# VHH binders against Putative polysaccharide deacetylase (cda1): the designs that were tried, part 1

Scores and structures below are computed, not measured.

Target 1, 320 residues: Putative polysaccharide deacetylase (cda1), of Schizosaccharomyces pombe (o13842)
Amino acid sequence: MYETRDLTGNAGKPVDTNPWPNNSKIAVSFVVNYEEGGERSLLYEDEGFETFLTEAGLMPFPNRPVRERSIESCFEYGSRCGFWRILNLFKKHKVPFTCWAIGQAVEKNPVVVGAMEEAGCEVGSHSHRWINYEGVPPETEYEHIKKSVQAIQKASPSNSAPRSWYTGRASLNTRKLVCQVYKDLGLPQPFDSDEYNDDYPYWVADPLASKPGAEDDKGLLIVPYTLEVNDMKYAVAPGFCNSDDFYTYARDAFDVLYEEGLEGAPKMMTIGLHCRLTGRPGRFRGLQKLMEHITSKEGVWVATREQIAQAWSAKHPYKA
Unless a header shows other numbers, all headers, positions and changes below count from the first letter of the chain; Kabat numbers aren't used for antibody chains.
F stands for the ipSAE by ESMFold2-Fast; E and O both for that by ESMFold2, at different seeds; each is averaged over both directions (binder to target, target to binder). V2 = 0.75 x the mean of E and O + 0.25 x the DockQ between their complexes.
[cut] marks letters that were taken out.
Atom coordinates printed by the task and the answers are left out, and those that the model quotes come from them; centres of patches stay.

## First folded at step 6 (VHH; framework vhh_7pa5_2)

Design c02 (from a6 with Y104F)
Fold by ESMFold2-Fast, scan of step 6:
Structure c02 (fold): chain B 320 residues (1-320), chain A 127 residues (1-127)
Amino acid sequence: as target 1 above (320 residues)
Amino acid sequence: QVQLVESGGGMVQPGGSLRLSCAASGFTFSDYAMSWVRRAPGKGPEWVSYISSGGGYTSYADSVKGRFTISRDNAKNTLYLQMNSLKPEDTALYYCARSDLTYFRGFSSQSPHMDVWGQGTQVTVSS
């Protein structure tokens, strides 16, 4: 049976007038997706190749089991150039991001994890492969989750397992499997970002509990992600045509949430970025402009998702 | 040796205009955001205006918005503040400051974190 979704949320009321450190009026989560090397390709023994969220969407590619070096190089740009361009901008402004790192991409280029940690960024997990997990057997998805966590931890100079989780194209089994893997590995429960439905963190029942509200229900903290303020719209129509489209849209979203924060309802904002998309010079200009705009404002907290989750849960612990 | 040298201050009547300049040396000017800060006699520093490293973004204190314009010439390593419709309340020593954008800024703070300041140039609006 279909489970009912909570459509009420906070009923249009402020949850907390001062939820963030140092009286901040908005918490800003920049997210960098590190996916390149994890996409479908015959190079990785897959049945075919991936064109989703690349410039290759403008080219006719046959759906057949062959290598397409043009598309391979479109993804490689993210690892070779775009990631480093983005990281250098955040280092220049001395603000962090959270990375959604695909486990296989990390295995192929592990140096990116150490570079992000050195820059004060958070490395979260984006599962093992950049694929749609709908229809993937639960036992296979379990192994993918486990491999992702282990790949990130192995590449980490501090031996840190990812605290934040995002799948994106998740199955109905994903949330429970993620919690099970973390439990089986003896790791603290992750913060789950596979929701797009609010501008605040919020709690759901622990998917491993015997039932919602039971004594064994310790909750699971959701830190909502975004498909709205996301550079994927450069590749998804109707979306962003140029860097000013991304900049003006993201700036307006920031301004609205910032103004609501000034009026007593501070929230979080997420900006989703891809190394092969915004990492391209023409699109990158929009991120530079956005960074200057956001960091020019008083009372703005640019934080990792782990920091936002910890600040929120400290003030709003789970109530079963 | 990092230096900022302001000029262009002076005496002006209410409603008048002045253009302040700040000459930067000893660092790569185009890599840094810049601010103007003023200090009236017997008062603490008040942030006036900010401009990003590339000049694309500016912000102003409410007290000067619509009257003052900040600009920069990265080729000349120079920062400017065009002050129009001057009021007696604008009387202050005006400082050029190099801005270091920090991880956090408090809402009560009226200025970005600044790590280098100039000597200041006096602006007096009389009558």
Scores: ipSAE 0.000, ipTM 0.120, lowest interface PAE 19.3, mean pLDDT 87

Design c03 (from a6 with T102I)
Fold by ESMFold2-Fast, scan of step 6:
Structure c03 (fold): chain B 320 residues (1-320), chain A 127 residues (1-127)
Amino acid sequence: as target 1 above (320 residues)
Amino acid sequence: QVQLVESGGGMVQPGGSLRLSCAASGFTFSDYAMSWVRRAPGKGPEWVSYISSGGGYTSYADSVKGRFTISRDNAKNTLYLQMNSLKPEDTALYYCARSDLIYYRGFSSQSPHMDVWGQGTQVTVSS
């Protein structure tokens, strides 16, 4: 897998001039990362503590095999306050989102899954732990993927397994392992979001096929994600300093894609959010302004990633 | 009072055609995506077709692609299913339903989860 790279895509041409429901000019995917309780900690038998994507990540901390309670509480803000603030905004506007849920975080706070389903939102999987999977043995990662799917399904009042998959810090083995786990559990193949390379869903060969294009190749749908329109940039230099930086950048990205849609090239847009980042009151203002801006425009479809995947695959089925 | 009333079912021979209608009342029809769902004797419900609130997007179950066409007339608050090349396997009670949750600005604000279903109209394909 990944033996070649597709640098061309669709060569700058629209893949479809009317891909979305209701002649919509843009499909907008809000993604909420639910990670708190899945980060590295000695409490979970990891080698050390985690600072990434917190206020502490902007300060020099030596890597030491200790617990840092202050930093742990920065993560806890996400589950205790930030998630609920963000959910209430989406409920107020009657707009859905997709969640990337870390399985261990769900196990430690399962009430969030029911709350998201009640709000009409999709719960997808962000694997089991919020870690880099590059060096993790395939057998261990397989078990993590399985545990994540089962944890989310167990916490789901509708007993729903996640249809959307996102690891983030994935290995070259991750995509094949995800497909294998879903097959072994008898679940429909998920939609994979571990790509950042386009503004449209697209198909790749089934990782479980004997070879690309073979008779057993059923395809795998990619729904691209973003590191660009993402509140992680509040915690990554040179990033975002204030809520207006996030708002202005995300608004401009939306406006460009929306205008392209009006001119005959409708696409999708993703906005990535973290409970402990945008969930803080000062940063949250930017999301409020963005929500008002996006919902003020005609011809906008705000949808879960599952809805986007289903709409795309119905019009563009896999051709081996 | 929200209500969906299906009609147009009946008996038809294999290869024949039928057009189903669903009359909607008690809500702003143009704000909601709609689906057709069928239930064959002794089986659970099977989704058949979907249409967005403005009619710009449609989708179909693999079993009916190329044979069935979903459409709507928002001025008449009516949903249609044109069924061609009917097969014995199409024999079922056909339901009109409001679609799952979808948010659209400018075409529909949102479609509720499929919680409103009609009483159904029977389609029987036999020779």
Scores: ipSAE 0.000, ipTM 0.157, lowest interface PAE 15.7, mean pLDDT 87

Design c04 (from a6 with T102W)
Fold by ESMFold2-Fast, scan of step 6:
Structure c04 (fold): chain B 320 residues (1-320), chain A 127 residues (1-127)
Amino acid sequence: as target 1 above (320 residues)
Amino acid sequence: QVQLVESGGGMVQPGGSLRLSCAASGFTFSDYAMSWVRRAPGKGPEWVSYISSGGGYTSYADSVKGRFTISRDNAKNTLYLQMNSLKPEDTALYYCARSDLWYYRGFSSQSPHMDVWGQGTQVTVSS
């Protein structure tokens, strides 16, 4: 009935003393969530509107089945301004990020996929809608996963399907359904990021296998994400009040992991960003300062999640 | 234009088996998920089974799980429902339906969102 959890991991020992290219001491994954146009709205036949992770959460909006133009415009800031501000920063520093792209948001603004590819960034999937998938029928979620993959691939100038997967508010069925959709479409299995429990990639059993450890078990690679070093804390209490709060916290997390890397335990670090949050000028200052700090250090590898997954799996292939 | 035609219904004794077929035309069959829905005498419609567009995912109502098997042949544009260990309670008019579950937020808990239905085929289970 219940799935057991691994509380041990690697028991505090380094998994690998030199896992990254060019003897790098830390792999840094910047993630940009592209969600604007995929949120709950009466425009998309939802029962109401979304205020989560916007400035609109500070205003009194009765929960009614109506459109709220103020809230709509808060999301639009992300696609109109914030995304481009963030992309330009990464282009200036010549380092990539991985995007978690909502399929419906891509359908409404496909130009962002080509812009990210031109800049050397990875476009991953954040499913089709920015909703909680718990309680969604598995057959409906299967179609959402398929539509997300198709929307991203259609918008891609290179016709590339997303290799990285992140749902966030996933159901108990999500991981198996994602693997099934990719198999049904003839695509290579994606890397899954719906875990927050470690500072290294690691393998789990293939959810399509007959049994964990069976002959048909090819494994599934997990590349952990973060809710800790994440600009969502600007909108969620207890959280960040100003750009220095975000900068100081993210800098300290980087410094700890980087120092552990120098001492023989190199790891990965993720930094989560949202176009309508960090894309605002006042908050953006914190990201600029963080970028300068990270890029000033020797032995730092700023990489896409796909690059991190490829480096890890090449050195640590799955063993059932 | 778009057409679904069911066949394979009939009269069978309890414990027997039937295989229903649904021939699809007028659309790209492999792009759509498909469902079977039934209406028993004196009752509302009941969803029975679902199959994804590629055939890799299937689901079943609890009342038929373990006894019925849904399948499809995309090369022949045909949907199937293999019904084993039939019970008198399975007596109903069975419909083939093309599913558009993308807009599930408008879906009734009693029926998935379906944009095209067949005419139905009668299954009667009696001694």
Scores: ipSAE 0.000, ipTM 0.210, lowest interface PAE 17.5, mean pLDDT 87

Design c05 (from a6 with T102D)
Fold by ESMFold2-Fast, scan of step 6:
Structure c05 (fold): chain B 320 residues (1-320), chain A 127 residues (1-127)
Amino acid sequence: as target 1 above (320 residues)
Amino acid sequence: QVQLVESGGGMVQPGGSLRLSCAASGFTFSDYAMSWVRRAPGKGPEWVSYISSGGGYTSYADSVKGRFTISRDNAKNTLYLQMNSLKPEDTALYYCARSDLDYYRGFSSQSPHMDVWGQGTQVTVSS
């Protein structure tokens, strides 16, 4: 895989002038990352503690192979408070999100899966651990993928396996390993979100095919994700300082894509959120304002990534 | 009771073939990755091959690549190792081993972390 890069896409032209249900002008994907309990810790036999995407950057932590309770409690805010605050907002507005759920985090707090299903949200997989999989042996990553899928399915009251996949810090082996795990478990092929390169779904060759375009090539649907409209910028420079920074940036991105949709080029938009970041009261205000703005517009479809993938693939089946 | 029982070893001439089997019981076989490990006389254990829990991912030590094939039948709780083009240096006691699922820091293609071992089956390659 990845022997060539597609720098062209659709050459700036609309792929479809009416791709979404009810003549919607934009499909909006809210994503909630559920990672708390899956981060690195000596408690989980890792060699150190995790600081990435926390307030830990405000404090000098010596590099020691110890547990840092202050940092652990910052992650715990996400599962204890932030997740529920975010879920309640979506329930109030009666619109869904897709969750990127870390398998180990689900194992340690399985009640969140049933709560999301009851709210009409999609639970997708974010692999098993919240780590960088580049450099992890493929054999280990395969087992992590399988554990993640099974943990989510076990926690699901409907016994549903995740249909959408996102690793984030993926290896070059990840896409093929994910497809292999789903095949081995007898599950339908997942929708892959480990790309950031476009504003609409698109097909790639099946990683399990003998060769691209071969008779066994069923295709794989990519539903692109975002690092750009993402609350992680609260934790990394030169990011967001306050809720208005997030709101203004996300609102402007929505407005541009929405206006392009009105002009005959409807697309999808993704907004990435983290329970311990946007779930904090001060940052949460920005999400409330964004939700109000988005839901005030006509011709907007707020949907799960699975719904977006299904709508797209029904109109645009794979062509080898 | 958790157990692994190997079979299929024996004596064969250089260039010959053997198929080893490992019968697993006492645990959900399909939840665990499996490995074959061998121990030659006077040497420590050498990892030979790995297969993922679902069977779709395999890896091999450089010394056996292209000659050995690992496979599994989860319906029969059985692991296999097909050994072709056998060499005198393949002479060893071959063990079936269960790989620990929580092994990120301890696992590599050359040194998988294993928590349950079989009794072993002897393979002797000589003229």
Scores: ipSAE 0.014, ipTM 0.568, lowest interface PAE 8.1, mean pLDDT 89

Design c06 (from a6 with T102E)
Fold by ESMFold2-Fast, scan of step 6:
Structure c06 (fold): chain B 320 residues (1-320), chain A 127 residues (1-127)
Amino acid sequence: as target 1 above (320 residues)
Amino acid sequence: QVQLVESGGGMVQPGGSLRLSCAASGFTFSDYAMSWVRRAPGKGPEWVSYISSGGGYTSYADSVKGRFTISRDNAKNTLYLQMNSLKPEDTALYYCARSDLEYYRGFSSQSPHMDVWGQGTQVTVSS
């Protein structure tokens, strides 16, 4: 897999001029990353503590093989406060999000899965640990994928396994291993979001097929994700300083894609959020303003990634 | 009680074949990954092969790749190791082991709460 790169896609042409339900001009995927409790820590037998995507830059934290309670508490804000603040906003507007849930984080706070199900949100998998899987042995990654799926399903009041998958810092083995775990567990193939290369869902060959295009090739649906319209920019330079920076950037991205939709090229848009980042009150204001802007427009479909995947695949079934 | 019982070992000449079996009881076999581990005379244990809980993913030590095939029958609670093109270096006591570790590393596939597995099954390759 990945022997060649597709630099062409659909050559700038719309795949479908009316792909979404009710003649919607844009499908909007809000994504909430639930990672708190899955980050690196000596408490979990890792080599050290994690500072990535936190306020760590505001305090001197020399990297040492110790626990840092200040940083741990920055992650804990996400599970204790930020998640609930974000969920309540979506409940008020009666629109869903998709969650990228880290399996270990779910094991340590399973109540979040039931809360999301009650609110009509989708719980997807973000693998088991919030780590870089490049260099992790395939045997180990297989077990992590399996434990993630099982942790989410166990925490689910409806006993539902995650339908959508996103690793983020994935290895070249990840896609095939994910498909293998789902097959081994007797689950339907997931929708893969570990791509950032388009504004539409699209098909790739089934990594478990004997070869691309063979009779056993069922395809795999890709639902692209984003690092661009993502609150991670509050924590990485050059980034967002205040909530208006996030709001203005995300609003402009939405407006461009929405306008293209009005002109006959409807697409999807993803907005990536983190409980400990946008869940902070000052940053949260930008999300509130964005939600009001998006929901004020006609022909906007705010949907889970599973709903987007199902709508797309119903109109565009896989052809090898 | 959790139990694993190995069988199928024996004496064989170089280039020959043997099929090992491991009968599992006392747990839901289909929920766990399984491994084969061997111990040669005078040496420590060496991981040989791994199979995922559903059987779709397998891996092998470099020393046995292309010669050994691991498989399982979840309906029969049985693990297998098909050993082909056997070499004198394959002479060892062979054990099956259950993995319930959050982080699996081949040689570290044992659960700390696993029952004591039997004495293994002896494979002797001599000309």
Scores: ipSAE 0.000, ipTM 0.315, lowest interface PAE 13.5, mean pLDDT 88

Design c07 (from a6 with L101I)
Fold by ESMFold2-Fast, scan of step 6:
Structure c07 (fold): chain B 320 residues (1-320), chain A 127 residues (1-127)
Amino acid sequence: as target 1 above (320 residues)
Amino acid sequence: QVQLVESGGGMVQPGGSLRLSCAASGFTFSDYAMSWVRRAPGKGPEWVSYISSGGGYTSYADSVKGRFTISRDNAKNTLYLQMNSLKPEDTALYYCARSDITYYRGFSSQSPHMDVWGQGTQVTVSS
């Protein structure tokens, strides 16, 4: 409740003029949210159904404690069709993405983890359920974090636990609980993406340290995410109406950051995608055009969030 | 038939102004960043100015910063260079160029690689 916020960052100055491998001028993080099967539903013993970030948000559905098969099928499109369409595009271009995988969704469709690993993509954790964790007891959230990590690792042919973490609708306890779960499981500390406040990675104090700056403070690396260059805007006003809206917006954001990189201020860019949104054929055209635009440019590094985090921390190790 | 055609050069007195234009054809102009490069007699090419594909970002060589302004009109497929407070040292053949590969101006002073060039327009600053 009483955490401080840093409103200054680096005061508009570049942190590093050459932070990325091979003198790259921008690091591009494509993110695929794999959420289908983790949403609110009576099938999962919740009090109702979820319409957020679906075509169902455009329909007059009463908020009743019933099953809505139309809405269920909207989510299922993501796992049945959209995920595979998106994965095939990345395989064709031979570039990776990072997945925010909901643990429960993975439990219901574990084949997606092996498919992503085969394609050279990173599978990160999006916690266990696609819900708002504000008000969830810390004991319950701890178990959700643990179940998510274990579900992803179990589904992984390489037995890999997720290295990157994103909750989205996080509680004030989430960061500390995530670090505690990783410690309790004997895993290396994850890279945390539950911030939207910058265009490059940065360090915060280890939430498990006795106090910030103490000898036990190992730091925690933040790799910022985005709500701006995100296909969720197809489902929220004033949003995107067609694939060209998404394409032109994302292209302009890329061009700005790429040009800043060419002028001595290289950064990272994140593009957020959802299997049931951009995975639909009409919206998917915008992603195909964006992929062509980005991969046509020199000095661009399309990388997983884990690769970006590792490159950054190698040049900028934590200093308490 | 990718082509760039420069115009607007001429003779001007020190302190005067000129506006250069570059007409682009044979490609989607709005998809490419553009640069102005000049070559004085007996010297190699010197990068002058850069503009992003959308026109939102510009940069300039230190020798012209504050005096020159680059702009573009994507509807007309035209690039411009407004040159004010001209000096004898600005005398050169000015080329419009399409920028294709990584350009870094900061600490390393790298110049953009240019894959398409115009024929140039002569600017002469003398009394």
Scores: ipSAE 0.000, ipTM 0.101, lowest interface PAE 21.4, mean pLDDT 87

Design c08 (from a6 with L101F)
Fold by ESMFold2-Fast, scan of step 6:
Structure c08 (fold): chain B 320 residues (1-320), chain A 127 residues (1-127)
Amino acid sequence: as target 1 above (320 residues)
Amino acid sequence: QVQLVESGGGMVQPGGSLRLSCAASGFTFSDYAMSWVRRAPGKGPEWVSYISSGGGYTSYADSVKGRFTISRDNAKNTLYLQMNSLKPEDTALYYCARSDFTYYRGFSSQSPHMDVWGQGTQVTVSS
């Protein structure tokens, strides 16, 4: 796995001039990361507290093995207010999104899964904990993956296991372990989003195959994600200062990809969101403006990642 | 086994009203979002309306917004479309379709992904 790096892709050429349903010129994937309750805390027997992607950057917090209630409450804003504000916007516009949910966060607030299903949104897995999995023993990561899948399925009124997978801070073992867990649970192979390297889905060799291209190689579909069109930039420099920064950047990215689609190279676009970031009222305005802009255009398909994966796989099945 | 059967179509004069029904069988109706889609003579399918599995939210094509109302009765496994202020342009075969998610503007039409369709019921609006 990862024996070579593919620096070429499709050499700048369109893979398909009409890949999306109804002659759509762009597929747009809104992703909501549901992480609140899965972050590092002494309450969960971790070594310390978490500050990443919060307003904690505005305050001095020594890195010590203590609880910081102020920062805990910043995460809680996401689950208490931000998630519901974002969900209500998507419900108002009748637009689907994919939610990547941290298993532990779901265990602590399972009502969000039912709310997402009622709204016609996909629930995918963001692993069990919101941590860096580099250096985590493979046996431990395997159990985390399994717990995440089971937590989401248990919270699902339809008893649905997540089809979309995203870890974020993944180890070199993560992809193979995810495929192994799904196989061991008797579930259909998931779609993997832990890649940031292209604007369309593509296949890689099955990590569980004896070798790439072997008889047992059934492939694994990659549906790429983004760190570029992502509200995490509100929390990291050189990022977004206000909602217009986010809106203008995301709008420009959409416009470029949409125009390329009109010129015969339709692609997908992902917008990454976090409940405690874009869910804050001042930042939320940018998402409202972006939604208006995207939905005002003809030839736009706003879809879940599972729908995008299904459409791509139907036209481009894996060949070992 | 899985089946959708539409009824309630007919001939009506401009400004009139009709109520379409769709009886679902062979699947758990309350687990699926539903749509109405129409096909006018000589044209491709046009998405008309969408309703979520629980009925909590609905959407409509701009051409019918304010005139048509989608609803469902999960206890009776039935989908409805109340059509008011009908226009000659509403003349079409109307299909009940099982759907998953809402699709935004497209060059040929707006349409959610649909995997099971009914046989259609004809609506003719003429004087």
Scores: ipSAE 0.000, ipTM 0.163, lowest interface PAE 16.0, mean pLDDT 87

Design c10 (from a6 with L101R)
Fold by ESMFold2-Fast, scan of step 6:
Structure c10 (fold): chain B 320 residues (1-320), chain A 127 residues (1-127)
Amino acid sequence: as target 1 above (320 residues)
Amino acid sequence: QVQLVESGGGMVQPGGSLRLSCAASGFTFSDYAMSWVRRAPGKGPEWVSYISSGGGYTSYADSVKGRFTISRDNAKNTLYLQMNSLKPEDTALYYCARSDRTYYRGFSSQSPHMDVWGQGTQVTVSS
């Protein structure tokens, strides 16, 4: 059964007292979600418009299936301004990051993949559409996964397929479908980030195996994500009101994990960002302050999710 | 130039088996999901089974789950339907259908959209 839950993990004990390169005390993963152009809209032949995670979500709208230009322009801010502002910050600090891109958003603005690669960014997949996949037919989700992988690879100057996977609002079928698509395309299995339950990578059974622990079970590496240290809280009540709310929350989370690392339990930390949210000037100040704080500390490894996955799996290979 | 040609139908007794084939031409078969659809005498079309473009995902109507198996051979541009434990209620014309590779607007309760259909092959289950 791939759906059972492990409530124990490592029972509060460190899995490894020195898991990261150069004796680092914390691995920090910055994630930039590139979603603009992938949201629900009549412009994309959906049956309605999207209000989730925008300032426009607070405005009253009729329940008619019409185009809403105010909401469309809120998403466009992410691709036109916010993405570039965030990218420039990472470039100034020479800090690597992972960008999770929605396949349809890439199709509509493919120049962003080349810009991400040029900046040293890992480009992962955020599936094809920015929607809730719960209740989507599995055959439709399979095609979305395939389209996403192919769109990103086509836009990539290095012709690279995404190695990191994150759906976000995933169905119970998502993990198995992702592994199946990668197998069908002849690609190496991706790393899955659709879990929020730990502060270090861990293995699960291969969803394509005949059963957990069987000879055909190669494992699947989970690199956990966050909904807690995430700028989505600017748009979700009772979340963040200003950039200092984001900064102080993210800083405190970093400080706790960093201190635990200094005391012999190094872990990883993820910061989740959205181009149309943190990319707005007022919110962006919090990210600038956080970047300065994190880069001021010794023994910190800022890495792409692929680098974290590779470092972890090299020391902790799957045991079926 | 897009064409789908079904074969393998025939008469079989209740509890018997048949294997249907569908030969595709005029398009890149491996880029498209495929479905089997049937039409019983005096009834409208009923979707039977679906297979993704790479063959990794399949789905079935409740009436045929556990009895029918859909598969494909992309190297041979051929779709298959293995039908076991056939019942008189399975008597119908069986059509091979291509699913539009364009993103589908419908979710959850909506069937895959089909844009190209074959001529059908007759399956009759009787003693």
Scores: ipSAE 0.000, ipTM 0.178, lowest interface PAE 18.9, mean pLDDT 86

